# Designs tried in a protein design chat: VH-VL binders against MKRN2 opposite strand protein (MKRN2OS). Part 13

Target 1, 223 residues: MKRN2 opposite strand protein (MKRN2OS), of Homo sapiens (Human) (h3bpm6)
Amino acid sequence: MHCAEAGKALIKFNHCEKYIYSFSVPQCCPLCQQDLGSRKLEDAPVSIANPFTNGHQEKCSFLLRPTQGTFLREYDGRSDLHVGITNTNGVVYNYSAHGVQRDGEGWEESISIPLLQPNMYGMMEQWDKYLEDFSTSGAWLPHRYEDNHHNCYSYALTFINCVLMAEGRQQLDKGEFTEKYVVPRTRLASKFITLYRAIREHGFYVTDCPQQQAQPPEGGGLC

## First folded at step 4 (VH-VL)

Design t7 (from b12 with heavy chain T98R W110Y; framework fv_sotevtamab)
Fold by ESMFold2-Fast, scan of step 4:
Structure t7 (fold): chain C 223 residues (1-223), chain A 124 residues (1-124), chain B 112 residues (1-112)
Amino acid sequence: as target 1 above (223 residues)
Amino acid sequence: QVQLVQSGAEVKKPGATVKISCKVSGYTFTDYYMHWVQQAPGKGLEWMGRINPNSGGTKYDPKFQGRVTITADTSTDTAYMELSSLRSEDTAVYYCARGGSYDWYEGSNYFDPWGQGTLVTVSS
Amino acid sequence: DIVMTQSPDSLAVSLGERATINCKSSQSVLYDSNNENYLAWYQQKPGQPPKLLIYWASTRESGVPDRFSGSGSGTDFTLTISSLQAEDVAVYYCQQYYDYPTFGQGTKLEQL
């Protein structure tokens, strides 16, 4: 039950033959105004986890954030995402036209993909040195930045592949990494953003239960 | 049908070296880690180490470091475990066992399937 | 090293009754980043290798009967057999894979 402002989860519950989304189960149903504390809900409420974390608290992780603004406020689902790699001390390493930047702030609302597993023995102890040594390479100087092929994503993925190689694991190309690890998380994030903004504006969001959904029109005009 | 078949029982004197084989079939040998586990009476199951057959990369438990060598031959789809400087305490059944894929996110050190085991007896 | 301790060392259960085996780790095997417990359970019958029953603390391996279930998180884990069958008589081992893999000492399950 620790709800931080940044880590606020959503709640989905069933009442009035609808799915109702809110920040918490309200005392009264927003649709019928009946007291929910004195009535049994049809199904137990389901928590929908916030897909965003404070990236500065995520060790050895691949982070995504909007190039400008935050996911919950400004992200439109289409704008470019900026990516980075965290060290063990809250610093986010990321590559831009200004070279490798080492950010102590700015990634408080990020999608995080952990890069180390417990079975990568000794890697956490080497991580900060390995990341710093990689990042000081002449390959990541400002003049080498190129939007399509030598950017924040290729920087991060090249580092990930160096780690995978050091552990004797299979390397990933951009398509493989993106499809398997990035897309599922951005898809969940977009869904969460839509729900979050609706709840923030209206206090709740409602959808029909699939089994209560009307059949598609069998006939009728071009309305 | 996935199968791991180990070499037969061995009887060794103290100070000797033993090399056990584990031949695999029914899957792509180079797609999964291969692990070795010792089962000694009274000591239970003890992980010895693992190999990535594709890269040849190995990791060993510190208890066996310096005495165990794990290798793989991709031409015969066979993994090997060599244990040197044998002591009576090394009397055990030794198992090869398939681990997870090289997928860094979903990779794991739990084991299925296992070989049938190889009894190594170390005595005078 | 993470030390795995099972309890009891042995138990006898009548056919159709519930069997419960406990496993404690000396430190947490829960990885916060993916919220997964790095814990597996194995069944071993005399003269046979161990057979995987459960991984990620509660995920049942394909082909393992529904009567087997795993539960717990962090340092305390339980394997439950809801209704003992004769073929379930075996030694059961828990195993952590959070660090260098280590196994519990085993629990011998016998029919009463």
Scores: ipSAE 0.210, ipTM 0.629, lowest interface PAE 3.5, mean pLDDT 86

Design u15 (framework fv_sotevtamab)
Fold by ESMFold2-Fast, scan of step 4:
Structure u15 (fold): chain C 223 residues (1-223), chain A 121 residues (1-121), chain B 112 residues (1-112)
Amino acid sequence: as target 1 above (223 residues)
Amino acid sequence: QVQLVQSGAEVKKPGATVKISCKVSGYTFTDYYMHWVQQAPGKGLEWMGRINPNSGGTKYDPKFQGRVTITADTSTDTAYMELSSLRSEDTAVYYCARYGYDWYEGYFDYWGQGTLVTVSS
Amino acid sequence: DIVMTQSPDSLAVSLGERATINCKSSQSVLYDSNNENYLAWYQQKPGQPPKLLIYWASTRESGVPDRFSGSGSGTDFTLTISSLQAEDVAVYYCQQYYDYPTFGQGTKLEQL
């Protein structure tokens, strides 16, 4: 694992009727070797933000990580993702076959979704206690764990809905939450991983104009 | 909620210039290209050109090259389309439309409500 | 310029019946390197802007009912509405984005 790889942005620019991706704008085009510093590019290079963050530095957030390894190095696009919820002190609460775990490490490369809204007055101050009280209930004991309906995702979503109810807001079902918040971020992550690995291996990645779209891997599950 | 809001209808004389605005909200203006599409009465959709709001870089359909200028103002999150030397054949509804995220480039996920430009003498 | 041709120009279908609209491109819009078709479908109702239905020839846009499907590859594409509803009465356009965007002339779908 290379922690320094997390947080590194990618650059996209156009030359030779191609979209070229790299960690930084090169002095010369990798395809034609022409000096880019002596010519004005038609369009300015576009920065592609790293979709991953250190989950232990995110407060009151929903996190996703691969169950095995890291997104940038080991994730194969189809293995299950593990999810958790952060408290205000860098602890990630997550539910597995071993019950609720309170992780102080292991989520350094995560997708993060902030859960607090500006009008949730007082929720920040009560968050840690609500999360701990929720997590110690009999509903989340090890023997209740089931891959399809009582898993890390249902644990996290049930807590999110408890917060929404406490604030007088509309609850979300699994499909609604997944479509609105999770899918857009995993789609971005899948493209970023593809580009990152290619650039890391070859120094750059090229797509033709028109642009190649990376499709999210099919068959992967959450928890 | 993503919205593209265009300026109101215009009535112009032949030879005049029209400038239509498209103000965006609900997303980061510089993350997506903005396109302009013409729809003449009883006809289909014709792409006019696009701008990269991050760089100001433009690309135009050869049919409109020399008459159309597309610009963007990042301080007001507004794209503009200016059409000069107007003719009666330019009477049409003009739409601004957004590319999807940068890897969805080329199809349009959100559209403005349209601006009717009438050119009559 | 890639020319897009739709057929038929107009189509009348009874509620609950299948509607099929065809689109042909003057050259292939299949990109060999990624095996993707650069084709989209839009729905336009009177007084409204076009609405994206399908992209990459067969991928349905979020929120679009599953009765809408796209198929085809290369130069021949089809938009299918498996069971027509009253709200589906509209003009439908195909669009290629392999080169400068170009649209088909439109197919007017009416209720019988």
Scores: ipSAE 0.000, ipTM 0.393, lowest interface PAE 18.8, mean pLDDT 83

Design u16 (framework fv_sotevtamab)
Fold by ESMFold2-Fast, scan of step 4:
Structure u16 (fold): chain C 223 residues (1-223), chain A 121 residues (1-121), chain B 112 residues (1-112)
Amino acid sequence: as target 1 above (223 residues)
Amino acid sequence: QVQLVQSGAEVKKPGATVKISCKVSGYTFTDYYMHWVQQAPGKGLEWMGRINPNSGGTKYDPKFQGRVTITADTSTDTAYMELSSLRSEDTAVYYCARYGYDWYEGAFDYWGQGTLVTVSS
Amino acid sequence: DIVMTQSPDSLAVSLGERATINCKSSQSVLYDSNNENYLAWYQQKPGQPPKLLIYWASTRESGVPDRFSGSGSGTDFTLTISSLQAEDVAVYYCQQYYDYPTFGQGTKLEQL
């Protein structure tokens, strides 16, 4: 089978006691200009996969996207992230000041967290019904929306906890869910965006191990 | 330090009922599922069932369904496994084992020391 | 039920040599949505409870020596001990947690 294509994933390799990132291993080291054969690298190059997926193709998942634009092109690292829950038919359910929205498009570049586990017996068959019944509740009407406590994130987390409860599992509070599932993925995404944009503009990105560049400040919120 | 401490060895007659305890410490009892595993002499490990201590919800292997009852007492951080209608084939070491942090993580990361149940025939 | 089959039933290996234990599941334990294999490996010494070594097929449990490694995906899995130490003499079990948990029959690892 074919490996990742240039422009689909990032490559990290070692040379000149630095980590060098690019879309593919270049013919010459950008730092010392010496010819790079596969046998001249101290360690094998590492592929860094794209952390974003088309949310409309993810079933029964928690999705994150920028409120405006896409992660790779427009996201500024500071603007709010919007969250939603997918059903089995490519629809993303999400809560805003306009009530529950059922989106058939707009989530093509998202961070995805799968919510169903194999041992959740029968839940896949009931998922769309549970999500629709939950979403038509009076709790999620437009006038109930509140930026701090009754927003896209609380909508999604409350549904997740309803699923966990139905499966006899421990419920999660916002801090628990965010720290365990959201933060690692957004941190990875932020690093990928930084590397991707730098490589696209300059052809490569170089750093020390460990990386010396400060991580961009966390901006906005999950709604 | 996480510890699962089980009750001592039991000797029972055929037809009797045995109830084994598993007292936990070093973590929040309601955050993890508690499972029970049987190991007969010279045999491998067989899963019996589990409980969610937070909800009291149980699942049992069909082989033990109807004979096994798993319960939890959150006031004493103790899980129990009760096996009824004992047969000589039930002679085994019984283990309690903790499962994961939540729905996404799974594996039996801590085990009790085991309780030997001998059923004479 | 998912049936777990280990091979070999017993294995004798000299100190410092590589030990390899195989595990096969009757159906895939890879969950496509999260790309994780619901497979664990345990070590059991005489008179002791099982001890978790590996979970998610290849993730080493905290405190487990780096000579232990897990590999494989779907239905075929391997536990490798790169250089056998005397304290590694034990019975090893694979276990799936994709469905109701089931264990392999165990592999007895002895020093040659």
Scores: ipSAE 0.011, ipTM 0.516, lowest interface PAE 8.5, mean pLDDT 84

Design u17 (framework fv_sotevtamab)
Fold by ESMFold2-Fast, scan of step 4:
Structure u17 (fold): chain C 223 residues (1-223), chain A 120 residues (1-120), chain B 112 residues (1-112)
Amino acid sequence: as target 1 above (223 residues)
Amino acid sequence: QVQLVQSGAEVKKPGATVKISCKVSGYTFTDYYMHWVQQAPGKGLEWMGRINPNSGGTKYDPKFQGRVTITADTSTDTAYMELSSLRSEDTAVYYCARYGYDWYEYFDYWGQGTLVTVSS
Amino acid sequence: DIVMTQSPDSLAVSLGERATINCKSSQSVLYDSNNENYLAWYQQKPGQPPKLLIYWASTRESGVPDRFSGSGSGTDFTLTISSLQAEDVAVYYCQQYYDYPTFGQGTKLEQL
């Protein structure tokens, strides 16, 4: 078994009366060095889903990323998160002091919140036009940017609400969207980051019991 | 502390109408669609319909269309499901169930269920 | 109308052993726009309402034990209980939400 670390998920298995987290089942137990053939594991390993995705492959989604670095390697759980909206062609629209930016790269490790449902007939065909028209309005010029009330988050949420209105659906305020859609994903992300960093540094992570969902990161703020 | 509390069991005659309530607490009632699901004895779960409590907009499965009416009272945070022209085949446990907006149609919280028995 | 079919209809598994339940949809429930599978799994114990275990095919609901896992994509999905415990004796249902919700017929899991 000579595989690169898994990009999508990590696994949990039991041996030596411990739960062991790793990218794949090793040939030898990291604690006792006993050979781990399939016949020596009584229970199948459990997969833990990767909460991060390449945002440039996500269509019509709300994305979160750290303002600096990546979630898995540099994010400290408290620094500001940057948000954006994807179109259907791999471009991430996001708002900053420099105005609306259209990124073709930089969002390869993001938390993604899908915004379309299959029952939103025809919306995907209009999405890129709606997003571009919304983004070129005078409301999102560079001089209108303001850290607390007219920022990357308010840009993204206002667009989401325009889509919801067009589909005859209920609009969301910032607190409501954050608590319903963002917080659950950031909680999952926190647990995964802890496990991933330990495995990356030491090759494995050991615990005496199943881990619960981690406390969500308490970041400084969203752009 | 999200809770969906349904009204008690009902016994009805064929041809009658039944109205079941689902009182919610622990969240903002108008933020989530409320769905109704039927579970007949020996059968699986069947979706009946849903309401958007904020708009009053409803959608029904064609099998129940014309007999089911779902309503919401935002002053009491209560959803209702009314089923008319009852038949013996309507004997079932009826559940109300919440999901996020229509972006997420999996049901994270369910009422305890209301048994409706239709007998001669 | 998306038809959900589970297999087996019932199975008996010894405590500590692996239980596997399959679910097949009559058409894909993978939505290309967001690359998500619109599939959930529920556990229902006698006299109780269904309880959500898994959504988006593989995402475990908060508070659900790690022994439960979901896998699959498109039309073929699996719920796995890695080591059966007595409290896991229940009926399990898959549900699609790609269109208006439809459920599988249920799989009754019993202890050997």
Scores: ipSAE 0.000, ipTM 0.456, lowest interface PAE 11.4, mean pLDDT 83

Design u18 (framework fv_sotevtamab)
Fold by ESMFold2-Fast, scan of step 4:
Structure u18 (fold): chain C 223 residues (1-223), chain A 121 residues (1-121), chain B 112 residues (1-112)
Amino acid sequence: as target 1 above (223 residues)
Amino acid sequence: QVQLVQSGAEVKKPGATVKISCKVSGYTFTDYYMHWVQQAPGKGLEWMGRINPNSGGTKYDPKFQGRVTITADTSTDTAYMELSSLRSEDTAVYYCARGYDWYEGYAFDYWGQGTLVTVSS
Amino acid sequence: DIVMTQSPDSLAVSLGERATINCKSSQSVLYDSNNENYLAWYQQKPGQPPKLLIYWASTRESGVPDRFSGSGSGTDFTLTISSLQAEDVAVYYCQQYYDYPTFGQGTKLEQL
């Protein structure tokens, strides 16, 4: 479903001293109605990459999704995000009040953060075994789940730190991981959602400059 | 304003050790890995190794492993590269370069001005 | 080691004309899990350090003119300068960061 929507791609172009966002260059400028068919654009249109991917096709990755619905259709910017970790066979491991779940579906529209650098080839061979062994630990039983301290995020981050330690790298705390890897991607995703929904509703979206673009307030927590 | 400022040119005899510095300013030293790259006269670029200033963790290219030592002093925001058992073929300009590492890859966005090390025989 | 090979070794192009530099890796630098090519391009002028132009094969570094573009995937990559300016005369290097970083031998771009 999201693949069909992703295939539309967003573009940004300049006209009337504004940035105009759309699925394709329209025949007429939405602001001045001037014919754009003769390519009266000063600069070439820029393609805006879709920040979402099918998490079940991502290997050895940290995934984010809304707890309910999808990013493009239902996410309100305020609801909690759920996180998980992929194995090499399209299964998303995630921790909830029901314990560790191994999902074969439901993560088709996710933000993905790759966890293995290419030079960690040896880790990929052992990844599924390490993830399964980690996940069967008594630490991740259903009765140990706690919204604030022992949740889907702490499950994922603890595993990430086990991988980092195995590769001789420094562990990251929640703040470090969130600010460096999660926040930039969720910020980009929020901008994309705003543009996508506005274009779907009105056919285009306009800004005076990149710095003046309005975004929905970020009120949702992780997990 | 991001700046990487390296120590001055060195002339060494074969068998000697050289240690060059790279002092950074304009960003938080511990937020980025520091890499060292060798460029022999009229030749291309060769990666030597890197350090994570936050942990002191190092990684070296196998060609230099055993002869190169990279260190960092967070109190002075300075990275160092020490190359021992110098040979004539070590005559080169040595660069420090700031890079993303683990998730962003080894693309080098800021470079020092370079330090010429001449090994005379 | 991943070996990077550039072609040509040197290239002369007239001002305003297109310059094309090729880079080939001995093995794929495309990481299937994130669909990214671990490939960068640098410009180096005499007496200066290299300057980053392009990363992730096609993403232009901030402040780099839009006449510079990167393309390609897997093992074959291209740096294109759509309309050569005098200030573009330099040596250009490709670099992979899929494994231990390795650079191409460089392509010297001169004004014809």
Scores: ipSAE 0.005, ipTM 0.502, lowest interface PAE 10.6, mean pLDDT 84

Design u19 (framework fv_sotevtamab)
Fold by ESMFold2-Fast, scan of step 4:
Structure u19 (fold): chain C 223 residues (1-223), chain A 123 residues (1-123), chain B 112 residues (1-112)
Amino acid sequence: as target 1 above (223 residues)
Amino acid sequence: QVQLVQSGAEVKKPGATVKISCKVSGYTFTDYYMHWVQQAPGKGLEWMGRINPNSGGTKYDPKFQGRVTITADTSTDTAYMELSSLRSEDTAVYYCARGYGYDWYEGYAFDYWGQGTLVTVSS
Amino acid sequence: DIVMTQSPDSLAVSLGERATINCKSSQSVLYDSNNENYLAWYQQKPGQPPKLLIYWASTRESGVPDRFSGSGSGTDFTLTISSLQAEDVAVYYCQQYYDYPTFGQGTKLEQL
């Protein structure tokens, strides 16, 4: 699907000793109204990539989306996220109180985590069959659904661990998978959402330019 | 301190089988994959296969599949590579190597290597 | 089967001078989903096993001197030693891990 907002990057540029974020470099600075075409910017503008993708075009991936609405418009940062696993044909497999659903639509704005690494030889050809066989198991019937321990996340993670075991790799528990793969992406997504909404509302977003950036501390305990 | 210590040099006749060991220390054996790489004299490096010591799961390069068997003994922290139906062109140094980044997103770059075992196949 | 081709087969460089080794893959080793190149570089000295220098095409392994750097993407990669030291005399190998691992034929680096 050709989503209007999918892939829409943000631009960051410097002027008036500020970082200015917008959808494109404007003709005039929004703060001082100076023409930007005749004056050279101190630094080249930087593109900030959209962290969201059309999940139906992501093969063999773990997807996250808000249970209600979209990330960019309705997500509040606190409501539950729904997760699923894609096959090679644009179908998103996900588990709910209605059992395993096979969605052909609804995941057009998702966070995607690729699951199939190049070194998993022969797995792509087996993926759709393995996912379907896993999903038709009696473990994922509607009456087995429980919000805390037998839900969309445990469905997806159990499948991921089946793939890891088939590839002779270590299984991951929920905390390991979440901390290592989910949290960094949701953190980036939250920052992007904040910038996007501010630009949409006001046409631009402004932050102070640091005079000198503090060196990152060299120490442990930050994992 | 991580060490991979291989068994000593072997001289074999054509048609024989050789079994090389790789004993590890300084890390948890089951946390990393163990790979085997062949280096014929004056030739490059060829990946043979790998094992996950935690599961026993193996993958082999198709070129060696059917002649190579990789195993692991978690009670002695030792990996083994067995090569059968030896030919003169199997004369090579064989290395065990630890898979770097045993993690979901990391590939097969090899951070620690054994010292190598020379196998000579001759009369 | 991804074929790795290095150039040159051998080179001689004076101490303190720049050494450049190239590696070409027969197909791309860039994985679009994570935007990473599945490529490593190794150093091998006579009588020793290979030593990992660079992984993910440009990430320097811990303990490897700053004079070693990797660059490139897709099918064309370069290992650079900015200022050759005597201890850098060795054979260098590139390796892809996008598919069943394969190595380049090696480049012998000698002091001029």
Scores: ipSAE 0.037, ipTM 0.550, lowest interface PAE 5.6, mean pLDDT 85

Design u20 (framework fv_sotevtamab)
Fold by ESMFold2-Fast, scan of step 4:
Structure u20 (fold): chain C 223 residues (1-223), chain A 123 residues (1-123), chain B 112 residues (1-112)
Amino acid sequence: as target 1 above (223 residues)
Amino acid sequence: QVQLVQSGAEVKKPGATVKISCKVSGYTFTDYYMHWVQQAPGKGLEWMGRINPNSGGTKYDPKFQGRVTITADTSTDTAYMELSSLRSEDTAVYYCARGSYDWYEGSDYFDYWGQGTLVTVSS
Amino acid sequence: DIVMTQSPDSLAVSLGERATINCKSSQSVLYDSNNENYLAWYQQKPGQPPKLLIYWASTRESGVPDRFSGSGSGTDFTLTISSLQAEDVAVYYCQQYYDYPTFGQGTKLEQL
């Protein structure tokens, strides 16, 4: 069955002193059966952003995907992720034992890290040429591939550092890039996958949280 | 403590060149960008440009492109701003200001500032 | 260029009362890909350099009192001082860094 909700944010609302997660606010509370459509909820429902995007629609971005299958359906939270770099035309450049691949499909459910910020003046116009020139280098031939040190990640990071140097910016090592940009996104993705699968199986997910009630501490209040 | 210490006030004739220094201490000079901002009397703040001391790479606001040159000397932890072809309208306080190195987020906001250097262009 | 316009040019507020300063950009400074607003706020007292208060529209700089807060998104931003203290008398500037950095003209905050 095609799940239209897979591309949408999840909904979080509170009722019965619980956080309730679902694809949409139901007509009745699953815990107490009260009508939610006609009654004002204690707090407005909150949207939990979908951490996944179609990588082929992301320009100049670092993409992560599972080597096998998709994040929402097959990913186990532990298997290796494959990474790539997008050009301005929806092609994902990635490095494997077969050399540099230029994929027009397969990255429709990816974690995306945009690489060009507004303050990188004029780089987008040069991006496709730089990426293609970088990728045709003898450094990325199939026989040079090594799982631990000369792989899809080192390919992507080396290109990112070439762009940073061209813009007069500081280079990043693997630990710096991973900790600052990759880890926060994979943590959010893991949480979303857990919620998504639970909602898909049971129709909703429930967490205890009395703190969502209308009387927050008020951080010192007016008095 | 982080400190940015600028050179003293300058009085220049129209057409002259001025060079202002900004000596840093309390952090690793090459870990942060150094920016220069002009504040003319009765006018707001205007960004002039920045340098990455690690690479020597510079970016300038188009309004100042061609007249401003920003340099860095990593052996003395000092950034410089040189402004040529001075006009009376260049009379201003000039600040050096430190920016984050975070390329991904865009870091052209400024957490520490020098005390300012008054440049007066007269006669 | 992105033009930053502040309002009002000056205001007077009694001690303990709320002060609000507005900043409008001529185009959006929200970057959709990271959902961040490229906007900062500074305080400048006479004879001193500007001091960073807020960055990313709403993040307080370390050491800045909790009475200062930033809000807004896209083109409309507000700096709020919840309870004015005497040391808050200063000129306040907004700054965008979505493009080449530009500052607002400044808002002078005075004590009534």
Scores: ipSAE 0.047, ipTM 0.593, lowest interface PAE 5.9, mean pLDDT 86

